# VH-VL binders against p42126, part 29

Target 1, 258 residues: p42126
Amino acid sequence: QRVLVEPDAGAGVAVMKFKNPPVNSLSLEFLTELVISLEKLENDKSFRGVILTSDRPGVFSAGLDLTEMCGRSPAHYAGYWKAVQELWLRLYQSNLVLVSAINGACPAGGCLVALTCDYRILADNPRYCIGLNETQLGIIAPFWLKDTLENTIGHRAAERALQLGLLFPPAEALQVGIVDQVVPEEQVQSTALSAIAQWMAIPDHARQLTKAMMRKATASRLVTQRDADVQNFVSFISKDSIQKSLQMYLERLKEEKG
Key: E = the ipSAE of ESMFold2; O = the ipSAE of OpenDDE; V2 = 0.75 times the mean of E and O plus 0.25 times the DockQ between their complexes.

## First folded at step 12 (VH-VL; framework fv_bebtelovimab)

Design n3 (at its last look DockQ between E and O 0.84; V2 from the best seeds 0.00; counts 0 for: pae E 3.7 > 2)
Fold by ESMFold2, look of step 12:
Parts: structure tokens; C-alpha cells; sequence
Structure n3 (fold): chain C 258 residues (1-258), chain A 123 residues (1-123), chain B 109 residues (1-109)
């Protein structure tokens, strides 16, 4: 089980905890469990909101699973990228109130998940940075993720953050607006419960239609270009130079992490 | 080599409960994302989806038939069971079970089907 | 969720290209890419021919292609052959629900 769901139907809220050892990498299986678990909650009328958080100490999610992107067939890369797109589309367009309780490091693809939420709370720990740092690895964020960051922190801040591959520690994350609140680590969960209650105080129908209206343009850009985006990813990731770089990076991760 | 086979009664009376069993091979219902669905097709009419059960025991039902349907699985026997209560002559159809598979992630399509079993409800 | 609309029948001669339409709404075919097409010969189970609007499973001839525009999905069969004579069903998945079209009988003249 890679996704733990702790329901509180009386409160209309579920807590979705990421439990994909060691660092909640977005493996194909984890992406699949996330989508199916989200869909179940969306179709259960007793739930109006979901808190996304980690069951792994020190990390919210380390991002894309590089083992899915290295030494595989082109068909595997296409399927993997479709799964990444699917999770983003489902989270971004969800009719549930989504609050991320970011109780650990949140780089790259972890930030992708957090940016889909309606509200983001980050633990006040200097080791828990958030951001899209792909350019530091020679990789470009997909256009729909660039759009998401731009919609969150504005064009100029996003332009600088992406080009420099910035990871924001808590105070700077709050200042730039990539998170909405920073609290002591032990208060992250209780703060998320308080925040989601505030969002759910708004009548569901009006809130959901407003969210859909605000997000329609960004979501539609991916939906209409989905196949082209997959092909671009497959072409990029299949290059020999990129594969060699990924292999070397994976070897470094084995040496530095369990 | 994924295969599925439907079994159960071929003739039933109105008001009875229909129980259909899907026995499968070539895949495991323990694999993340895998599911088995039930569908039916009345003679000369369109396909209709009934229910789906996932590897983790999550279930989905056709909204119009939800109150009459129960789907369950026995992973150790490679079986999925559908029960439909209060059978009526309009339920006469060929019933299929079908695999909904993991294929590089999210895959909500029925890629392998059983041969079907005709269930006739007397009028 | 409303049903998907297909023509009741379509016919063509060997070698011709034919297209079968499947019309839904902005809430299903128009709003999502979870469209699939199934071929069914008389007395046989359906067979998945196209998924994700336009993708082919392994072993399916490239004479079969799929597309969509707005709320209408299309299955095109090029180089029509006698064995293509069958019923064809479109399907859409939304909100944990599968909906099928009424089916189209393809006759090869």
C-alpha cells in the first residue's frame, strides 16, 4: 500500500498520506495508486476535502522516479509520462478542496504535486525546501508545470526561479508565495485541518465552479497538447547523453541515500 | 496469456438473485492498478457496464444498477463474483467479465474479455 | 451521464475508407480522452481496437485509426476488408463510470 487514506467522514475530510519508500518518489505504481485513491474520494459524497501529506520522515516527495526514466523502452517512457500528466490533471481539476501539509523536503516533482493544491502549508525546518530545480540538472520543466508555477508566484518570480533552479527554504517560500503558510513542524497537521475547514465553509457548488473557471485555460493547454507533450518527453529522455547523465545521477543517489 | 471465463446459471426466474463467477488466468489481481469488470449485452442491444473491482478491493458500480449489484473477489482462487438481486426479464443478456489492466500507468480500458455467458430470465 | 450516439449502420466497398462517429457531450467525449472503440463479430466477445482516442493495442492493424473533434470521436477504417464486417462500439470513461454507444453495424459490400 503506497497511499494511506485516513478518513474523517464526519468532518468531510480525508488525509492522504504518501508511503512510498524511501522518499516518496513518483513511481508508476505510486502515481497509479494516487489517481485511483483520489477518484474514490471524489466519488464519495461524504468527502469535501483532502489533506495531502507524507508518512515518510523528512520528505514530502523527492519527485519523479528516475528509475522509470532510465534504461527503459520508449513505450515505457510514454506510459510513465502519461501517468505523470494524469496525476497532475486529476489533482489540478479536482472538485475536492486540496490542502498540502508539506512535512518534509519538496523538490521538483514533489513541488508539482503541492502546486496543484488550493493551499500549501510548509513545516518551518531549514532542510525542507520547495521548488522546481530541474534546470540545475540540465532538465527543463514541462510547459504545464511552468504555467502552474507562474500562476502561483507570478511571471517574474517564476521566470527567475526556473532559470536558476531555485529551491526555497521556508521563509523565502512564504515570501515568494510558493506556499501560503509556514508553521512549526508539529503544527503542520492541525494547521491543515484548520485551513481546509475554512475553504469548506464556502458553498461547494460556487467554489468548485470558480476553481474550474480559474484553472480551465491552464488545464486545457495540456489536454489539447497531451500527445505532443508525451512525444517531446520521450524524445528528450531517450537521448544517449540524457540517459548517461541519469545513470550517473542514480549511482550518486545510491551512494548518498539508502 | 490473459484469459477470463464466466460461469453461472443460464436460466433464472424473476426475483431470484443471479450469481456469476469470473475465473481468470495470466494476471494477478494483486497487481497495482489491475481490475476486473462486469458488463452485459441484451440480445441485439448495446453493451452496458455493470461493475468493477480493483486489486485493492475498491469497487465501482453503474449508477442505475448500484442498489442491485455486489462485486467481490477471491484473489487466491483468481475469481471475481457478481451478484445481482431481484432479477427481471429485462436483465436477459450475455454477461462478460473483462480485465482492466495496468499498461504503463492509468489504463481505464477493457483490453481482455471473457467469451460471455447468456443468462435468460423467464417472462 | 447520457448515452453516446452512433449511426446504426455504415457500409463500404473493399479498399474504401469508412468513418464511424461517436457523439457525446463536453462532460465526456469533449472533456476527456478516455475514449475507446470495440469490434464485435457475431457471436463473439468485443475486442479492443482503439484506446485513448487514437492509440492502438499491440496486434491491431494500422488501417484502424481514431480521432476526435469537439464532442465527437471517430473511428476510421482504411483499406476496408471483408473481415472488418462487424459491430463497432465506442465507449467513454468518466467519474468512475463507463458509457457505451449504441453500436454501428459495418457492412462490407
Amino acid sequence: as target 1 above (258 residues)
Amino acid sequence: QITLKESGPTLVKPTQTLTLTCTFSGFSLSTTGVGVGWLRQPPGKALEWLALIYWNDDKRYSPSLKSRLTISKDTSKNQVVLKMTNIDPVDTATYYCAHRGYKYGWYPYFDYWGQGTLVTVSS
Amino acid sequence: QSALTQPASVSGSPGQSITISCTGTSSDVGGYNYVSWYQQHPGKAPKLMIFEVSDRPSGISNRFSGSKSGNTASLTISGLQAEDEADYYCSSYTSSTYVFGGGTKLTVL
Scores: ipSAE 0.426, ipTM 0.779, lowest interface PAE 3.7, mean pLDDT 91
Fold by OpenDDE, look of step 12:
Structure n3 (fold): chain C 258 residues (1-258), chain A 123 residues (1-123), chain B 109 residues (1-109)
Amino acid sequence: as target 1 above (258 residues)
Amino acid sequence: QITLKESGPTLVKPTQTLTLTCTFSGFSLSTTGVGVGWLRQPPGKALEWLALIYWNDDKRYSPSLKSRLTISKDTSKNQVVLKMTNIDPVDTATYYCAHRGYKYGWYPYFDYWGQGTLVTVSS
Amino acid sequence: QSALTQPASVSGSPGQSITISCTGTSSDVGGYNYVSWYQQHPGKAPKLMIFEVSDRPSGISNRFSGSKSGNTASLTISGLQAEDEADYYCSSYTSSTYVFGGGTKLTVL
């Protein structure tokens, strides 16, 4: 299992732990398990909140699985992106309170997951950075991800962060507002539990409707433009220059492992 | 290549438990994202989804029938079993098992179906 | 969940195009693109004809097409043929639940 779910029905909370070695990359299988796990929790009335965290301290999620986007067929790219869209939609529109307990590095797709949550707690470790660094790889964030970031840290900050592909260490992450709390690493989980309790103290109906109201524009836009977004992604990722860049990056990663 | 076949009693008495077995080939229920579902169709009526079991043993049930349904799998035998308790004549239907495929991580459709087995509930 | 709404019956002559509607809510048909269509001939199992609103499985004729507007999905069958006479069911997936329409009987005149 790539996703471990630890339910506490009494507390109305489940902890969803990412366990997709080595770095919790968002592979198709991982994406699938995440969505399925989330659905299960959403349909269980005993749960009102979910904490997302990593079973592998040091890395929350390294982001999208580059092997899914390099050297594959256009159909595969399309399918992969649909899976990414689905995860985002499910998380972003979840009626559950979602809290990210970010106990590791959180770039790119990891940040995508974190940004969908209602509240984000980051471990105070200088090695743990969070942000969307796609532009550093010559990749642009999709509009719905851009909107998500923008809705979190504001237009100007998002504009700068995206263009520069910034990864924020904890102090800066807190300052810019991409995370809500920075705490010692050993306190991340407990803080998340406390935080989620605060959110769950709010009547569900009012909270959920407010959340939907706040996120409707972005979510609806993706739903409406889902196919077009996929096409854009496929067209972009299939470019020779992009494929070459991705290949080079993958090779570099392999070298670093060796 | 993918095939499914339903088996079990074709006649059940009221209040009894209906046990149906789906035997399939052409795919493995160990494959991530794959599932097998049960559906039914009363004579001359619409399709109704009953239950789904995933590769990871995660289960989904129709909300209206959840209390009566139990779905299980034997991956080694390529079988999925559905049990329905407290059977009533209203449960008379053709029961289908179907493949929920894995396609790029998300495929919530039934792309292959068994031929179905008619189960009649009568005293 | 409540069943999706389909017309009880539709009819057309060979060569014509017909459309079957499937109406749900913003929580199912309108909320996601997880609408599928199944064809069922008498005494036969359902056959997947359309998925994700408009995608066709391999082997399905391009005469079958799907679309969606708002909370209503549509199956269009062009160049109607005698073999198209069957029941058609729409389905939507939402909240880990599969919901079906009441079915539409298509008669080829």
Scores: ipSAE 0.786, ipTM 0.908, lowest interface PAE 0.8, mean pLDDT 94
ESMFold2 (binder alone), look of step 12: mean pLDDT 91; pTM 0.933

Design n4 (at its last look DockQ between E and O 0.83; V2 from the best seeds 0.00; counts 0 for: pae E 2.4 > 2)
Fold by OpenDDE, look of step 12:
Structure n4 (fold): chain C 258 residues (1-258), chain A 123 residues (1-123), chain B 109 residues (1-109)
Amino acid sequence: as target 1 above (258 residues)
Amino acid sequence: QITLKESGPTLVKPTQTLTLTCTFSGFSLSTTGVGVGWLRQPPGKALEWLALIYWNDDKRYSPSLKSRLTISKDTSKNQVVLKMTNIDPVDTATYYCAHRGYKYGFWPYFDYWGQGTLVTVSS
Amino acid sequence: QSALTQPASVSGSPGQSITISCTGTSSDVGEYNYVSWYQQHPGKAPKLMIFEVSDRPSGISNRFSGSKSGNTASLTISGLQAEDEADYYCSSYTSSTYVFGGGTKLTVL
């Protein structure tokens, strides 16, 4: 399995660990497992909170699987993007308290996952950066992701971060507000447990409704424009220039690994 | 290519446990995202979802019937089994197993169905 | 969850277009696009006709179309044919639960 769920029903918390080697890329299969795992937790009244983290320290998630977006059919692109949308929607609108225990690099799609959470804790390691670096690859963030970032760090900061495709090391990440805490790596999990307990101390009904109130506009917009967003993605990703760019990037990655 | 077939008793007495088996071909329940569900339809009435089992052995049950239902799979045999306890005449229905495909990462629809098996509950 | 609401019956003449409504709530049909339609002929298993509100599986005639507005999904059958006479069920998926409508009997006059 690509997702490990460690439940503690007594505590009302589950830890969802990403285990999709080598770098927890959000492949279609991984996305599917994530959604299904989350859905299971959503429907179990024993759980009120979920901690998202990586099974392997060093990388939280490298983001979207570029192989899903390169050299494939338009239909594949469409399906993949729908899966991405689904994950975002499920996470972003979750009635569960979601806390990201970011114990590794967290770029692009990894950051997408983290941003959907209610609270983010990042390990204090200079190698662990978080941010949306899509523009560095010639890719633009979808409006719903843009809104998510904007709602997290503010318009101006988001505007700068997105345009430049910034990846923030821990100190800067905390400063800009993309994460809520930076702690020693060995304290990330325990801090997450403490944090989630604080959130869970709030009456669920009031918390959930407030969360919905805060996030409904963005989520509803995606739901309403889901097909259009998919079409836009497919049109964009299918461009020869974009495909070429992605191919080149993939080749570079292979070279670095080899 | 995908086919499903329900098997089991067609006559069950009240209070007994109903065990139905779905045997399928054309797909594997080891494939990520795939699931097999059970549904039923009383004569002349609407469809009702009962349970779903995923490739990873995760299970979903109808909230109203959860306490009575157990779904399991044998991937090697391409079979899914549904058990329903404390059967009552009201449970008389055609029972269907159905394939839940994998398309867009999350695809909660039943695209292939068995022919169904009528189970009558009577003393 | 409560069943979705469908008209008990609809009828039309060959060549006409008919629409079947499916009304849910803001927490199911209104919240997600996980709406599907199934066709069922007498003595036969249901057949998936529409999924994701408006998408058709391969092999399904383009005479069948789906839409959604608010908490109500609709199935439209254009160019009605005799073989379209069947029961039609809408379904919604929410919170790991499938809910079905009461079904609509379509009669082709």
Scores: ipSAE 0.788, ipTM 0.899, lowest interface PAE 0.8, mean pLDDT 95
Fold by ESMFold2, look of step 12:
Structure n4 (fold): chain C 258 residues (1-258), chain A 123 residues (1-123), chain B 109 residues (1-109)
Amino acid sequence: as target 1 above (258 residues)
Amino acid sequence: QITLKESGPTLVKPTQTLTLTCTFSGFSLSTTGVGVGWLRQPPGKALEWLALIYWNDDKRYSPSLKSRLTISKDTSKNQVVLKMTNIDPVDTATYYCAHRGYKYGFWPYFDYWGQGTLVTVSS
Amino acid sequence: QSALTQPASVSGSPGQSITISCTGTSSDVGEYNYVSWYQQHPGKAPKLMIFEVSDRPSGISNRFSGSKSGNTASLTISGLQAEDEADYYCSSYTSSTYVFGGGTKLTVL
């Protein structure tokens, strides 16, 4: 229900549309549905690629769900962060071709999802920015997300972007390399279909083994440190100052949305 | 609190279809991420996983037995049903249904089990 | 396709620490942390003792601990007690499939 899957088994492609009102926040339930839906497609020989996109106007995903990170028990924070890690690991190491059709704003956790994909297409709308802006909120991106950005745009660009908490509008996103293509908003879906067909023209076995080789070190660092990463998150998010900041931010969001 | 109970025939003949029902309480199969699995254990032998059904009707099957298995659910009755076709004497085992699910996401472990039901296949 | 290899039996005296191994492959135990351990007393249903390699469900004694190195997961039981005498099964989840080890009979001398 939060993930709509539109299969085209004849073409070997499925479109996964994010439908978690209002802004596709990565709630625990949404994270769970994403992983289970992805697993189903990965184990169905009819599918070779998946296009990730949004069913919500103007937003791809607003990122991590702050209600999961505020006013909860340490056990809840641990479970939530494990679910975030799980989604990243499953997307990052998927045997499917993954294409992000980014038809809306893509900050923070939305960018996390997009960065796992093989190819990213962003709508040419100045309201649609992409980036990891955690430092603007006083939050440090976890090491595996830093690694992911570094692997995508290079060390120097990632170093600058993370420290400043940059969000890139479309032209800048293309220039820095955080997205691969920028097209008019009405062309995002058709461009994604063309792109995924080109990726699937590569023999599956060679493409999949190459992807695994390129991503092995980054994925392994998280797998071997998973519990420590969870404890670091729980320790950080449980600090009174961080909880107060999150509460204030959530209250501002409620006032703005009515 | 969470309980599961297997029911079905205790003696079946070769080539028949075995139908087992898991009736449960203390949880809902409407809860995101929750699933019910079936496993078996031949007398004195190791555990073997058979099938799993999720809250959203997604299904998983043991690759070696996939062609013989069908799993289904009736959420309103708190039941999960396993059918296994073309029964053979090697299918003699205790059959278990088991809950999997952690309230906080993807959690592929069986934390609550039924008592099991022995199914004997005549030679 | 892949199977998990466990020793057929292990034994120890009360108070000792013992370890049960579970060897898989790089594509299951090595790559993923979906490893669990189940205890089964004769005539009883299995009981989940360890999940995610090393985590304990509520109510499981901290005498039970899990770990892995390379493609081998381990269940360690410290301070052996008579009640620990049972069969122990490891399990791995990968590719939408659960695989169990052959089981290890633990005898407390």
Scores: ipSAE 0.559, ipTM 0.827, lowest interface PAE 2.4, mean pLDDT 91
ESMFold2 (binder alone), look of step 12: mean pLDDT 91; pTM 0.935

Design n5 (at its last look DockQ between E and O 0.88; V2 from the best seeds 0.00; counts 0 for: pae E 2.7 > 2)
Fold by ESMFold2, look of step 12:
Structure n5 (fold): chain C 258 residues (1-258), chain A 123 residues (1-123), chain B 109 residues (1-109)
Amino acid sequence: as target 1 above (258 residues)
Amino acid sequence: QITLKESGPTLVKPTQTLTLTCTFSGFSLSTTGVGVGWLRQPPGKALEWLALIYWNDDKRYSPSLKSRLTISKDTSKNQVVLKMTNIDPVDTATYYCAHRGYKYGFWPYFDYWGQGTLVTVSS
Amino acid sequence: QSALTQPASVSGSPGQSITISCTGTSSDVGGYNYVSWYQQHPGKAPKLMIFEVSDRPSGISNRFSGSKSGNTASLTISGLQAEDEADYYCSSYTRSTYVFGGGTKLTVL
């Protein structure tokens, strides 16, 4: 079980905990469980909001699973990218209030997940950085993720952060606006409950329609270009130089032994 | 290679509970992402989806029939069971179970079907 | 009643191309790409022919293709053959719910 759901139906809230060892990498199986679990909560009228958090110490999510993008067939890369797009679309357009309780490191695909939420709370621990650092691996963030970051922190900050592959420690994350609050680690959960209650105090229909209005343009760009985005990813990731770089990085991760 | 077969009563009386069993082979319902669905087709009419159960016991039900349906599984026996309460003559149909394959994450399509079983509700 | 509208019948001669339409709304066919097509011969179970609007399962002839424009999905069968004579159903999945069209009887002349 890679997604642990702890319901609090009396409060109208569920806590969705990421439990995909070792670092909550977005494997195909984990992406599948996330989408299916989210769908179940969206279709249960007992729930109006979801808190996304980690069951793994020290990490919210390390991002995309590089083993899904290395040494596989082009068909596998296409399918994997469709699965990544699916998770983003489902989270970004969800009618639920989504709050990320970021209780660990949040690079790359972890930041992708966090950026879809309505509100982001980061634990005040200098080891817990957040950002889209794909360029450090020679990987380019897709246009819809660039759009999401730009909508969150503005064009110039996003332009600089993406080109340099920046990861923001808590104080800097708050200052640049990639997170909405930074609190002591032991207060992350209670702060998330307080924040989600504020969102849920707004009449659901009006809040949901307003969110849809604000997010329509960004979501529609991916929806209308979905196949092209998949083919661009497959073409890029299939290049020999990229495959060699990914293989070298994976070998370094194996050598990072305890 | 993947096969499914529906079994259960072919004639039921109104107000009874219909219990249908889907017995399958060629896949495991413990495999991440896999599901089994139930559908029906009244004689000469269109297909109608009833329910779905996933490998992790998550369930989905047709909204109009949800109060009458229960789906369950027994992974060790390769079986999925559908119960429909308060049967009515309008429920006369061929009932199918179908495999929902795992195909690159979220894949909500029925790629293998059973042969179907006709259930007639006496009037 | 069926949520998706299909023509009741369509016909064509061997070798020709035919198209079957499936019209929904902006909240199903128009809003999501979870569109599929099933072929059903008399007395047989349905068979998946197209998924994700236009993708074809392994073993399905490339004579079958799918597309979508606005709220209407289309199944096109090129090089029509006698064995294509069957009922065809479209389906749309929308956040936990499957809906089916009423079906189209394809007759090969």
Scores: ipSAE 0.547, ipTM 0.816, lowest interface PAE 2.7, mean pLDDT 91
Fold by OpenDDE, look of step 12:
Structure n5 (fold): chain C 258 residues (1-258), chain A 123 residues (1-123), chain B 109 residues (1-109)
Amino acid sequence: as target 1 above (258 residues)
Amino acid sequence: QITLKESGPTLVKPTQTLTLTCTFSGFSLSTTGVGVGWLRQPPGKALEWLALIYWNDDKRYSPSLKSRLTISKDTSKNQVVLKMTNIDPVDTATYYCAHRGYKYGFWPYFDYWGQGTLVTVSS
Amino acid sequence: QSALTQPASVSGSPGQSITISCTGTSSDVGGYNYVSWYQQHPGKAPKLMIFEVSDRPSGISNRFSGSKSGNTASLTISGLQAEDEADYYCSSYTRSTYVFGGGTKLTVL
């Protein structure tokens, strides 16, 4: 399984661990498992909170699976993007308290996942950066992701971060507000448990409604424009220049691994 | 190519446990995202979803019938089994197993169905 | 969850277009695009006709189309043919649960 769920029904918390080697890229299969796992927890009233983390320190998630976006059919691109949208929508609108225990690198799609959470804890390791670096690859963030970041760190900070494709090390991540806490790596999980307990101490109804109130505008916009967003993505990703860029990047990655 | 077939008793007495088996071909229940569901339809009435089992053994049940249902799979035999306890005449229905397909991610639809088996509950 | 609401019956003449409505709530039909339609002929298993509100599986005639507005999904059958006479069920998926409508009997006059 690509997703490991460790439930603690007594505590009302589950830990969802990403286990999609090598770097927890958001492949279609991984996306599917994430959604299915989340749904299960959503449907079980014994759970009120979920901690998202990686099964392996070093990488939280490397982001979108570039192999899903390169050298494939338009239909595949469309399907893939829809799956990404779905994950975002499910996480972003979850009635569960979601806390990211970020115990590794968290760029791009990894950051997307983290940003959907209610609270983010990042390990204090200079190798662990978080941010949306799409522009460095010639890719633009979708409006709903942009809004998510903007809602997290503010308009000006988001504008700068997105345009420059910044990845923030822990200190800067905390400063800009993309994460809520930075703690020693060995304390990430325990801190997450403490944090989620704080959130869960709030009456669910009030918390959930407030969350919905805060996030409904962005979520609703995506739902309304879901197809258009998919079309935009397909049109963009299918461009020869973009495909070439992605191919080159993939080749570089292969070389680095070899 | 994908086929499903329901098997089991067609006559069950009240309070007994109904065990139905779905034997399928054309797909594997080891494939990520794939599932097999059970549905039923009383004579002349609407469809009702009962349970779903995923490739990873994750199980989902109808909220109203959860306490009575157990779904399991044998991937090696391409079989899914549904057990329903404390059967009552109201449970008389055609029972269907259906393929929950996978298409570019999360796809919660039943695209292939068995022919169904009529189960009558009577004393 | 409560069943989705469909008209008990609809009818049309060959060549006409008919629409079947399926009304849910903001927590199911209105909240998600996991709406599907199934066709069922007498004594036969249901057949998936529409998924994701408006998408057709391979092999399904383009005479069948789906849409959604608010909490109501609609199945439209254009160029009605005798073979279209069947029961039609809408379905919605939400939070690991499937809900079906009461079904609509379509009669081709």
Scores: ipSAE 0.836, ipTM 0.922, lowest interface PAE 0.6, mean pLDDT 95
ESMFold2 (binder alone), look of step 12: mean pLDDT 92; pTM 0.942

